# Ledger of designs, part 11: VH-VL binders against a2sq57

Target 1, 206 residues: a2sq57
Amino acid sequence: MARKKQSGGRKVEGWKAKNWYKVHAPEFLGKQFIGEIISSNPENVPGRVLTVSLGELIQDYSKQNVRASFKIMNVAGDAAYTQFNGHEMTKEFVRAMVKKRASRVDSTITVTPLGSTRELQVTITAFTINHARLSQVQELRAKMVKVVEDSAKEADFESFVSAMLKGELSKKMFAECKPIFPVRRIEIIKSESVSSAADRAAALIR

## First folded at step 6 (VH-VL; framework fv_pozelimab)

Design k4D
Fold by ESMFold2-Fast, scan of step 6:
Structure k4D (fold): chain C 206 residues (1-206), chain A 120 residues (1-120), chain B 107 residues (1-107)
Amino acid sequence: as target 1 above (206 residues)
Amino acid sequence: QVQLQESGPGLVKPSETLSLTCTVSGGSISSYYWTWIRQPPGKGLEWIGYIYYSGSTNYNPSLKSRATISVDTSKNQFSLKLSSVTAADTAVYYCARDSYGSEWYPLDYWGQGTLVTVSS
Amino acid sequence: AIQMTQSPSSLSASVGDRVTITCRASQGIRNDLGWYQQKPGKAPKLLIYAASDLQSGVPSRFAGRGSGTDFTLTISSLQPEDFATYYCLQDYDYPLTFGQGTKVEIK
C-alpha cells in the first residue's frame, strides 16, 4: 500500500500514523461518550454517522430498543462532536407491538422546529386496542400530526428532539387521542435529518 | 351478560324534540362505543351515531344537524335527542354496544327497541 | 356513504335447504362486513363479523364468505328457527350502512 508523507515532498511507501477520536453526543443529551473511530486524517472524520442505544445514552431502561444516530460535525484535538441525525426503534420491537385485528396508524411528516433551519422527518405510529374504522384512522392520524406539528412550532430543535426521544411527545399524543378512540400505544418510531434546499445547493458547489 | 334497555316517550308531536335514554346493565359503560340505530316501520336499519364514554361523538351526516348523543357514566346511561321531528322520524329506536375489545364485534348487543310515533 | 345492496329481497325455502344471500358494497370494504338476523318483533342479532368469523353461540350452519365488494351468507341446512330477515352491515367507515334486508320464509 503506497502512501504520501509530509517529509521530502516525495511519495514514499509506508504507514501513516492513525489516531483514535473519542466521539461525544450533543450537549443537550449530556455530551456523553458514544464511541471511538480511527482515522489517519482529521479532515476525514466529519460527516461520519454513529448509532448507539438511546437507553444507555439517557440512562432510561425503557429506551433500550431505540437507536439514535449522530453525525460528526467537527473535531477538536482527539474529540469529535456530533449533532443529532435521527433515531429508530428496532424492527423487532415494533413488530412485537402488532396484534391480530388491531389497527396500526402510520404517518410520516417533516417538521421545522422553532427558529431552526434544520428539518426533521418523523414517522408516527399508533397501535389501537382493536380494529379502527377508516374515519377513526383518519381522525387519529390528523390528531397525531397536529400534536407533533404544534410541538415543533413551540420548541427549538434541541428541545423538540429531547421531548421526542424522552417520550414526552408520545405522552402528549396519547393524552390528546384517548378521548377520541381507544389506543394502546402511540410512538414516534423513526426520525431522520432532511437535507435542506440550501444544503443540497451547497453540496453541488465545488 | 350485558343488557341494554331503551326508555322515553312513545309519542312526540311534530316540530318537538324526541328524547330517549338507554340504560346499560351487566357491564361498565366506560370501555365501549355506544350507538343509536332506528328502523321505520317496514323499512331497513339506519345508523344514527355513537358516543364514546369520554363524550366523543360521531353522527350520520343525514341527522347531524338534529341529533345529539350524551353519556352519563355515573348512571351507566346514554341518551339521544333528535330535534324538529316529523312523521319521517317515526321508527323503532334501538341502542346498541359497539365492542372495541381484543376482537372487533360491530354492534354485538342491542336493546329491545322502543317505538316512537310522531303524530299530533 | 357506502351503499350496501342485498339480493334477493325475499325468498321461501323448505327445512333442510341450502340458502344463500348476497351482499354487494359500492366500494371496497376489505372484510369489514357483518351479518345480522332479525326475527319479527325482536332486535337484530350479530351472526358473523369480519366477513367470515362466526359469533360465539351461533350455529355452525351459518357461514360467511367474501372480501372487497362481494359477500355471501349461507345457511347450509335451514331450520324452522331461521325464519327471519337478514341484514348485512359494512363497518369499514362511518356512517355505518346496512343492506336493505332479505326476508327468509319457511315453506
Scores: ipSAE 0.525, ipTM 0.785, lowest interface PAE 1.8, mean pLDDT 87

Design k4Y
Fold by ESMFold2-Fast, scan of step 6:
Structure k4Y (fold): chain C 206 residues (1-206), chain A 120 residues (1-120), chain B 107 residues (1-107)
Amino acid sequence: as target 1 above (206 residues)
Amino acid sequence: QVQLQESGPGLVKPSETLSLTCTVSGGSISSYYWTWIRQPPGKGLEWIGYIYYSGSTNYNPSLKSRATISVDTSKNQFSLKLSSVTAADTAVYYCARDSYGSEWYPLDYWGQGTLVTVSS
Amino acid sequence: AIQMTQSPSSLSASVGDRVTITCRASQGIRNDLGWYQQKPGKAPKLLIYAASYLQSGVPSRFAGRGSGTDFTLTISSLQPEDFATYYCLQDYDYPLTFGQGTKVEIK
């Protein structure tokens, strides 16, 4: 079971009253307590980002090297509620996947889950058993992108994120890529939530 | 000890289909890329195409419209068909293992080659 | 397609000579280059892979160097069994392409 950090309760000192807020994960990820923050003004609490181990959050030891980020959206009493903001695999974990006589195939794409106004920028990385030739690299990249894009078109934001974080998308990409070239591992190593059209337009220019 | 052996007719008439088979012995056809290469008498080597044991293929663009490579894992064989042949297709045809998909070695085992002459 | 140009087309050498064959790619191919030896009436044999790695069973007098676009095969002390035609092959991308060949013949 994922561990909860206990709150210290409300603390007030001097003319500047401060309160502790218990931060909770989104409902689709179990709504568990993921940490606490302190603030003297509840309006300053929304917008903050908290990062926790995914392994602890979903009670899966195999995900301990994955960090999930959550953005506080609103406050009710002493509780703060979040939405998924992104994830990343630790640099150490990703680098441990690299082998001297193998290829790494990367692709960064932006997907919009079914019915969502929120977008996700995801980075997909495939590791092959041996060095792949350029056309095989291109075919693997195209297949990985297609699997992720197709999955986003048939799943709402929460379902897509759940499939991504639990490794279902990685498993599907692996199965689709295996007939093309020997693949050792395929992962979505990073995701970042993009909630506005302006942010996306800026990203395309830069 | 992996061995490859080409077989098929040594003479093909113009406009007909050249058909060759490569028999693999001493090892499984699985987990490798299998390829055809040709060499006109006195000239250099030309890569024709590959087949992965899964059935996936890739062809030299110069031959793509005429070349078909197939694999029969039950017989441990793979084959080349080249349609609409002309005198320019006269060559020694080699089959080879491309172990790059399982090892680092490109074209590490070759058949002895079979001469195919296109003439009437 | 990636073009591979070998130089020279042929050379004459004596036993004990140092022989160098050059191969140039029309674009960068990293170290995805192999060298093959072909004797008359025989299939080519892999000598060197990944530009500089010697295939098992191949004598140490054969050495490959280079990366990117320029590559060389050197035979440090030519032996009688080394008189053959040598081909470079880029395996960076499909279609795989060979150089035109370099014939090493006796003086």
Scores: ipSAE 0.456, ipTM 0.759, lowest interface PAE 2.4, mean pLDDT 87

Design m3E
Fold by ESMFold2-Fast, scan of step 6:
Structure m3E (fold): chain C 206 residues (1-206), chain A 120 residues (1-120), chain B 107 residues (1-107)
Amino acid sequence: as target 1 above (206 residues)
Amino acid sequence: QVQLQESGPGLVKPSETLSLTCTVSGGSISSYYWTWIRQPPGKGLEWIGYIYYSGSTNYNPSLKSRATISVDTSKNQFSLKLSSVTAADTAVYYCARDSYGSEWYPLDYWGQGTLVTVSS
Amino acid sequence: AIQMTQSPSSLSASVGDRVTITCRASQGIRNDLGWYQQKPGKAPKLLIYAASSLQSGVPSRFAGRGSGTDFTLTISSLQPEDFATYYCLQEYDYPLTFGQGTKVEIK
């Protein structure tokens, strides 16, 4: 029933008084509560990054091995609102995809979704059923890169990220690569928001 | 057990098109790479090209302008056409499976080979 | 294209002899190399894949070694049925390329 508790629990000097802020995911991911942070000054809250299990956030057990990161952009009252900052699949999960007689095809590219001033650096990994020859590796890499780049040209930032996190881009890459060479799995294993100069400056001051 | 068998004319006139068909039995043509190799009398082996069941092809650069490989998954067959033939194209032609599905088993099943002579 | 140089082009040997055939790639091909045996009038037969792995049904006297650019096929005790032509094949990239062949003849 009470308003949020103060971290110190005492009637203290102003500089020691702290408040709890409830951090929420972006609207396109349901605006769910993702955690609490503590600060004595709301001006120090923006710029912080929280990482949560994607599987828990979207209530999908198949995504338990995916971690999504969110950067706090704004504070209103006792609530903090975030922007997608990136994701990664756990190292154990990705490692389990590797097989000794198969090929792994990696590519890291930077995409700018339609109408966005923000860039995303994404890492795509494809796993084949068997060893692929050099020309097939090159053709698979080119194809998966093209699928992701074309998707970014046709979707705004939120739509692109949603498609990526829900596995829609992986599904499309798989369908387009299957006619080239036997593929077992294709995933975007990591994404990272490209920091603006302002974001970098803010991070250094905190 | 997978078996491959070549068929086609044994004699082709210079400047005409050489046409061969490989029939696959005992296994599906789907999901595999299928290839043509040739061997001129008394000489070594030359890889001609492959076709994937999807229709994707790759050709030896030495033959790319003249070679066409096609696949008919409904008949479990794939075929080679080589245009503008000369005496240098006289060879035993083999079809073979390039088994990416196996533990690095390249060219693990071969047809018996068919001799094609280019002569007037 | 990756060039495969095979040596010798021919050799004469007696039953019971140790025979070694060498194959050299013009660039690194990892262990993506196979060895094939061809008897007169027959299609080639796979003996060894991945440079050193013996194909099922092939006698243990056949052994492959090497990686990168330098490879060898060894027949530890030559038998009458081993008189044939042997080819190496690089499987690293297209076009696939064979060595020129080594004819193993009876002495």
Scores: ipSAE 0.407, ipTM 0.728, lowest interface PAE 2.8, mean pLDDT 87

Design m3H
Fold by ESMFold2-Fast, scan of step 6:
Structure m3H (fold): chain C 206 residues (1-206), chain A 120 residues (1-120), chain B 107 residues (1-107)
Amino acid sequence: as target 1 above (206 residues)
Amino acid sequence: QVQLQESGPGLVKPSETLSLTCTVSGGSISSYYWTWIRQPPGKGLEWIGYIYYSGSTNYNPSLKSRATISVDTSKNQFSLKLSSVTAADTAVYYCARDSYGSEWYPLDYWGQGTLVTVSS
Amino acid sequence: AIQMTQSPSSLSASVGDRVTITCRASQGIRNDLGWYQQKPGKAPKLLIYAASSLQSGVPSRFAGRGSGTDFTLTISSLQPEDFATYYCLQHYDYPLTFGQGTKVEIK
């Protein structure tokens, strides 16, 4: 059958007018212009992801090494509107945090902010001043996780993301971990939007 | 060279608090872990706890309820307080520097030790 | 806590003898093991760190081997100043724990 399909062939597509859509950040991050998407059909614009420097977006030079990702949710006229999809610190920036003879403590958890239908997978990394022993690594990890989970229980999605991106959660984790083992730096180096628990439950039933 | 010297009373009454100070000379107390170890007469070594120069502490679970270690970076000293002492706390008490990693050594400098006798 | 068991508890040896002391950890501690020498009335002295690395100023007749749970300290040609008690220490996790000690006595 594949041989005969060539006889009928697929019709060559005609030219279609393409339009530029101005993509905007979510309202809680100022609804600033973050880029342009070109498409001949507005139905094909939702679902696309754009990544921009957080430092440029929020006018904070200290965040130049953080990249924020936004997923287009809807289109209105020539404008496309997004929701926060995640963030990641550049590989160079994270690599510069690693010091000789020090420990790196990683933990990846999924949190559901208060009242949110969306879940966020976050990766927390602590960088110690000196090599940490096993029990200290485990205690640091547990404390970091607790701080982030407790924050998610008390804040809606936008408030949680804002606290995370502004470094408020990092400051709180640092203060809570300082009595356990001397830490040089604690950061949420990555976050990623994931489907809600309800959506996952629905998928499992299928 | 770095030297450590313990000081404090050699005799403590039962139920009182044992208090010892370690003075570090020949080097800075900063950027290191400082620890207390004890040795009852004729017995082996027991780790008591550490303090990092920033004030962070960790204690042997067997002594955690009674032990407190503090640091005074301005005097280049750190101290041990052990509350509610009994005859079982009679030992030579050592202070030492604790380090880990490839160029950091575990318990590489020790004080000479000070005998503390718990007796009425 | 990680238990450190030394063998033997004591041994008798003569100057020039090869002496071997063994230390076993109750769980894997990588190479986070140190060896200490203690003479009567003196503080312990670090001989070997990271299981096999000789501390500066320590004679080359002292050698450490092992990883994981089984470790040895060897003195290749015992000298008069080597009669002492030897302790192993795991520094893999807190609390730091010492072996019970091995007393090396003159025969």
Scores: ipSAE 0.123, ipTM 0.600, lowest interface PAE 4.2, mean pLDDT 86

Design m4F
Fold by ESMFold2-Fast, scan of step 6:
Structure m4F (fold): chain C 206 residues (1-206), chain A 120 residues (1-120), chain B 107 residues (1-107)
Amino acid sequence: as target 1 above (206 residues)
Amino acid sequence: QVQLQESGPGLVKPSETLSLTCTVSGGSISSYYWTWIRQPPGKGLEWIGYIYYSGSTNYNPSLKSRATISVDTSKNQFSLKLSSVTAADTAVYYCARDSYGSEWYPLDYWGQGTLVTVSS
Amino acid sequence: AIQMTQSPSSLSASVGDRVTITCRASQGIRNDLGWYQQKPGKAPKLLIYAASSLQSGVPSRFAGRGSGTDFTLTISSLQPEDFATYYCLQDFDYPLTFGQGTKVEIK
C-alpha cells in the first residue's frame, strides 16, 4: 500500500548520509576518544574493533608498547561505545626482554572474573635472571597461574582488566615468584575476550 | 677469589644430629644457590640439597625428612643439619656454589670437604 | 630421579693417549650436563658445562660432546696431572644426579 505525501518532510535523513562516529573507550578506562569511523547506517557500526596504544589511553607513557583492542557495542547519536576486547604487548618489546643464559616461562589460561559472563584468555610470560631447571620452571608457572586465577576470583571484569593493564598483577606475580627463583620480569603479554562456556554451548546446538 | 670452607664435628653418635657450617669468603652469599653434596668412602657423589639466600630450599627426596639447610647472610654462612644419623651417613661433606648468573657455571666453587664419621 | 650411567668404571692409559669417557642419562636432559675432575683427597673441579663449554682455565685438551641422553668427555693427549676420577652431572632437574665415576689410572 502506497502512502500519500507527508506534510512537511525531509530532503535528507541523517542516517542515510555518511556520518562520522566518535569512538570512545569504556568508562572504567576513562571514556577517552580513541578514533573515528564513517558509516551511512548506524546499524553497521557495532561489531567493529579498534586498536589503540594503551599509553595514550590511560595517559601513562610507560605503556606505549601495549596495544589495547575495543569492540563497538552500541551507537548513541554521533558517539560509539565499546567494550574491552583484549590487549597485546608489541612483539618487538617482548623480544627485547629475552636475554642469553636466562629462561622464559610461558602459560596461557582462561579466567572468568567474578560475576562476569565473559571469559578472558591471558598469556603470562616470566623472564628469569638465570637459567632455570625444570622443577623451578614448573613451580614458577604454577605460582604465576595461581596469582592470576586468585585475582580473577576476587575482582569483577572491569577491576581485573584494570589491574592487568596497569601492571598490578605483574607486581604481585613478581613478589610471589621472587623467593622461588631469581626473576627479572613477569608480564601478562596478551589477553583476548572469548565467549563464555554457556554462549559457546548455545552456539554449538544452534 | 670466592672460597668455601666447611666446619663442624668430625664424629657424630648414631641417632644424633649432624651439623655443618659453610663459610663463604671473597664474595657475597646473595644471588647464588648454595649446595651440600656428600661422598661416602669409596663411593660416588650424592647431592643433598640447596638453599637460595631468600631461604628457599630444595632437598634430595632420599634425605628430605632428615635434612635442613639454613642461611645466615650476616655471617656469610649456610649450614646443614641432618637428623637421626646412622653409619650410612658417614661421608665427606662438601659445600658448593651453584652459579647460573651471567657466568652460568653449575657447581663452580667447592669447599675442600670435611669427613664426618658416625660411630659410637 | 634421572639416572646417570658412566662407562667405563675405570681405564688404564699412558701419557699422550686419547681417552674417551661416556655418560648416559635415563631421560632427555638437553645439554644440561657437566663434567668434573676429582683427585684423591680433593674436591671435584668443574671442567665442562652445558655439555660442550670449556670452563675458564681448563686446558683445551678436554672436550665435551653430546645432547639429549648420550654424552662424551674426551682428553685428546693425556698428561700426568689428568690421572683422576671423572664424574658427569645432569643439572636439568632436581635432584641433581651424578654418574658413578670413571677412574683414569696410569698403565
Scores: ipSAE 0.355, ipTM 0.698, lowest interface PAE 3.1, mean pLDDT 87

Design m4W
Fold by ESMFold2-Fast, scan of step 6:
Structure m4W (fold): chain C 206 residues (1-206), chain A 120 residues (1-120), chain B 107 residues (1-107)
Amino acid sequence: as target 1 above (206 residues)
Amino acid sequence: QVQLQESGPGLVKPSETLSLTCTVSGGSISSYYWTWIRQPPGKGLEWIGYIYYSGSTNYNPSLKSRATISVDTSKNQFSLKLSSVTAADTAVYYCARDSYGSEWYPLDYWGQGTLVTVSS
Amino acid sequence: AIQMTQSPSSLSASVGDRVTITCRASQGIRNDLGWYQQKPGKAPKLLIYAASSLQSGVPSRFAGRGSGTDFTLTISSLQPEDFATYYCLQDWDYPLTFGQGTKVEIK
C-alpha cells in the first residue's frame, strides 16, 4: 500500500504536517529504493510493511511472480530502512504449476538461520511429473525439509534469504530429490518472518 | 515399440542365487521405474521390487533380505538376484516397465516371462 | 501391506454376457487401481489405469469404476478373446499388491 504515493506534505500548519519517507531494501538486496510512504509522525513509520515485485527489485524478470515483503525498522532523515519480512509467489503462478495427474507435495517448517534471533516459517512445494505413490511423497517431503533445514544451519539470515529468493535452495532440493522420483519443479512458495520464542518471552517481561 | 526380454538360467539349485536379466529395446531405460514380478505355477502375481534408472530401489518386504535389483544403463538392462532360493521360489519371472517415472501408467509393458525352476 | 481381495475367484459366462468383477482394498487407495488381463502362457496386459481410464488399444466393452476401497471391472458384452484371468493392482503405495485373480471361463 505505500508505493509511490503522491502527496505534498509540508509543515505549514501543525495538524496538516506530513512528511514523505523513502523506503529502501536491505543492503543484501542492494539497498534499492522500493517505495515512499507518508506520515505526520516519524514514530508511526517503523513497523509498516511494504510488498514489492522481487523481479523488479533484483532486476530479474523470471522472478516477476514473486512478491517480497519488507518491514520498516528505523528512520533516518527522510529515509526508512527495512528488514526482510517474507515472500510469496502469486496464486496465479502457483496455480499454473499444477498439472493434471501430477502430485503436489507440501511442507511448512520453521527454521532459524545460523546466529539469527529471527525465525522464518517457509512453505515448500514440489510438483512431480506424474502421480507419485505415498511412500515416494513421504520420501520427497523428508528430503526437501532436510535440505532446507541443513541450509539454515550453515547460513546466516541474509545469506539464507538470498539463497532462497534467488532459487539456489530450489536447485539444491531438485538435485537431491531427482534420484527419488521424477520432479518437475520444487519451490519455496512462501516465507514469513516470525518472532522467536525467546523474543516473545522477552516482550512479556518488558 | 518398447520390448522387454528376460534371460537367465531356467534351473537353479536350492540355496543358490537366482540371477535374471531384462533387456530393454526400442526405448531408453532412463526416466522410468523398472520392476520384477513373479508368478508361481497356478498362482497369482507377486511384485518383487523396482529400480529407478538412478539406482534407487524398493523391495517387497517378503523378499527384501534376499532380493537385489541393479541397472546397467550402458547396456539398457536391469537385473534381479535372489539369494538362498527354495522350491517356493519356483515361478515365472516377469520384468516390466512402470511408467510413473515419465507417464501415468502402472506396469504398461511386460516381458514374455521366464520360468525358473528351483530343484536339485 | 495393502490387501487386495477379488470377487468372485472364478465365474462361468457365455459370449455376449455382461461380466462384473469386484476388487476391494484393505485401506483407501483413491483411484490408484489398475486392471490386468492374463491369458494362459502370456504376460498380463494393462486394461485400465486410474480405476476408470481405458488404456489405448483396449476395446470399449471394458469399463472400470470405483474409488477409495471398492472397485469393479465390467465387460459389457463378453467376446471369445475375453476368456482369461483378470487381476486388480493397487499402485497407491509400495509394495504394489495384486488381487488373487478372477478366472473368467466358458460356460
Scores: ipSAE 0.164, ipTM 0.637, lowest interface PAE 4.6, mean pLDDT 87

Design m6W
Fold by ESMFold2-Fast, scan of step 6:
Structure m6W (fold): chain C 206 residues (1-206), chain A 120 residues (1-120), chain B 107 residues (1-107)
Amino acid sequence: as target 1 above (206 residues)
Amino acid sequence: QVQLQESGPGLVKPSETLSLTCTVSGGSISSYYWTWIRQPPGKGLEWIGYIYYSGSTNYNPSLKSRATISVDTSKNQFSLKLSSVTAADTAVYYCARDSYGSEWYPLDYWGQGTLVTVSS
Amino acid sequence: AIQMTQSPSSLSASVGDRVTITCRASQGIRNDLGWYQQKPGKAPKLLIYAASSLQSGVPSRFAGRGSGTDFTLTISSLQPEDFATYYCLQDYDWPLTFGQGTKVEIK
């Protein structure tokens, strides 16, 4: 079973002195209610990650196979506020895109959006219509990476993430790769927040 | 049935540019890769390069500095230009389709070939 | 570039004989190998693709085997129309490279 029926402790005793916190998505995604968590101590609420269907969050059912993750950064009263932590297309959805005699081109890169102290590790996957030769695979990979890196240099964190989640980056990659080799689909199948340059610098001082 | 036919001068002077055209009939030039291959008399086959109908090209490194392949989708043709020719470029030149359709058949249709002699 | 080496360079055989031609790649090419037949004055004709798949219209006496670096083409019962030069081709990567050819001659 993928669903959790209980939060907190396994026994009735674990429910004592617990408070519920309403978790909200970031402002650029509408600050919508995305779930509730339980904790006896508000100090233990920041740092938790919640995963929700992107399709439900943005009311676009074409995005039902995309899950978005949010990390709680702070609490105010009974509300918890998050920042985008990553996304992932379901494994079954990605698996269904694989075709015999076609090629799959994967690349994982880290980008820093314009003016952002936060970094995102993104995984790009392209599916070709037909079998691609090694040099064509390498050329497709290089072009996909360049499109995503160029987009990150020109957009702030929130604009970059919005373009990624709405499929705008996938459309740009498709258009740029089409003259190289027949591609059936290109997607950013996964993203995850990684330590910022500032966080890494701070860790080195400790 | 898809048919390919080479055309162009059979004699080229040393240092000049060899120019050949392949006409595709019985099918569209779109959605396929199109290639040139040559065979010097009594010798084996050498791949020259390809073009995709979008204009994307790739060439054998041995010929890259001299070879140019272009496509004209309105005429259903693609062409080869090979500059600065020498006697070593004397060969039968073939055009061929490199099929990437739903069935993967490398070099599945060939033209009849045209002999190009480089001589003064 | 991937080098393709064929052996033998030529062979003599009689009608009804079993003929085997080998092709070796300088590096792994999976099953991205084709076999072509060329008769004098004619363009090459695709016989086998993906190392072992018989092209439509090609007689079943032709069979391809192999993967990685070692490949063979077998003609189980040689017919008069089979006397020709045979080439292997790797289509794993650019530039496409052919073997030097194997000439099958009448004994």
Scores: ipSAE 0.097, ipTM 0.612, lowest interface PAE 5.4, mean pLDDT 85

Design m8F
Fold by ESMFold2-Fast, scan of step 6:
Structure m8F (fold): chain C 206 residues (1-206), chain A 120 residues (1-120), chain B 107 residues (1-107)
Amino acid sequence: as target 1 above (206 residues)
Amino acid sequence: QVQLQESGPGLVKPSETLSLTCTVSGGSISSYYWTWIRQPPGKGLEWIGYIYYSGSTNYNPSLKSRATISVDTSKNQFSLKLSSVTAADTAVYYCARDSYGSEWYPLDYWGQGTLVTVSS
Amino acid sequence: AIQMTQSPSSLSASVGDRVTITCRASQGIRNDLGWYQQKPGKAPKLLIYAASSLQSGVPSRFAGRGSGTDFTLTISSLQPEDFATYYCLQDYDYPFTFGQGTKVEIK
């Protein structure tokens, strides 16, 4: 802690009195510091979204191409606390997974984890080793969806998100799909928090 | 290089089960789909079904209720059982490989075929 | 299931002739179409895969064209060993389905 820093707001009373807020990840991800924001009014802090590298957050450099987003829910003192808002693998990382003459299987579904009022829209992508026939593509898609839906029914929001971000769901999908057709990789490439009914109603006000 | 050889009884009685085995030599049974095709005398070709070395199968809907394909990786063989046969099942039965990879070859290697006659 | 229709059902030709056989799919199958040659008493032999790719060891007089629903097999100069029945096969989806066959016979 031998760090030098500029003094804040002591001397200049007429300078809009802006404060820095330290933003923390949710408790289930260790309440790790994820960034700072500045605001003159603490009431304007909730609702903001910050995106950070998942690899840095969980100290796993294999996930540097995955970005996790967090929405600020409340402020206490100089600290701001968040909830998970979604994640996304970079488009370039996903494109690099495509192999010539192989098949890509995509599916987007909405899941409601056990006991949660929050919903999560997830996008699953599978890449096969060789060209898959239409019926095999449909069977792979159905299996991927079933694994993710079943996992959501058995885990609360935080446990489901943790399993998703750590690759446990990808591992389970891979194991169950491999007997159907040779699979090279299966990933949940994106997730995002679904708007509540109230938020959807508000969006319709022109 | 790769060779397929069908074997099994050439005569089956109506209502009984037709059983055929295909022996693969010169190559591994893994990483390929293995299929059965049949051809009634003087008629065209009908795809029966496939099996992957994991045991995963798919059948022609017209034969799904009667057909069972199994694989024995230790013997490098796969087999077809067709139950409740009738005279309409009289045909030459072929086994074949469906290969994938950088070069997609649908049914690139075939056995010589074995005639199965359904008669009392 | 995807239906495959060949035309003609049979044709008569002489050695040296150019022969064309047509195959039509009931729905789009991209280029997932193969051509097979069957001689009397023998198993079918793969000639062309992916609609236009010649299988190794097959003479260059055989050529395939087409995509989607309409496909052709052309034999540019018929040889005596080419008198056989030819089948198209869609491998776009299971069940695989064959055309009814085209018999190429001596004129």
Scores: ipSAE 0.131, ipTM 0.618, lowest interface PAE 5.1, mean pLDDT 86

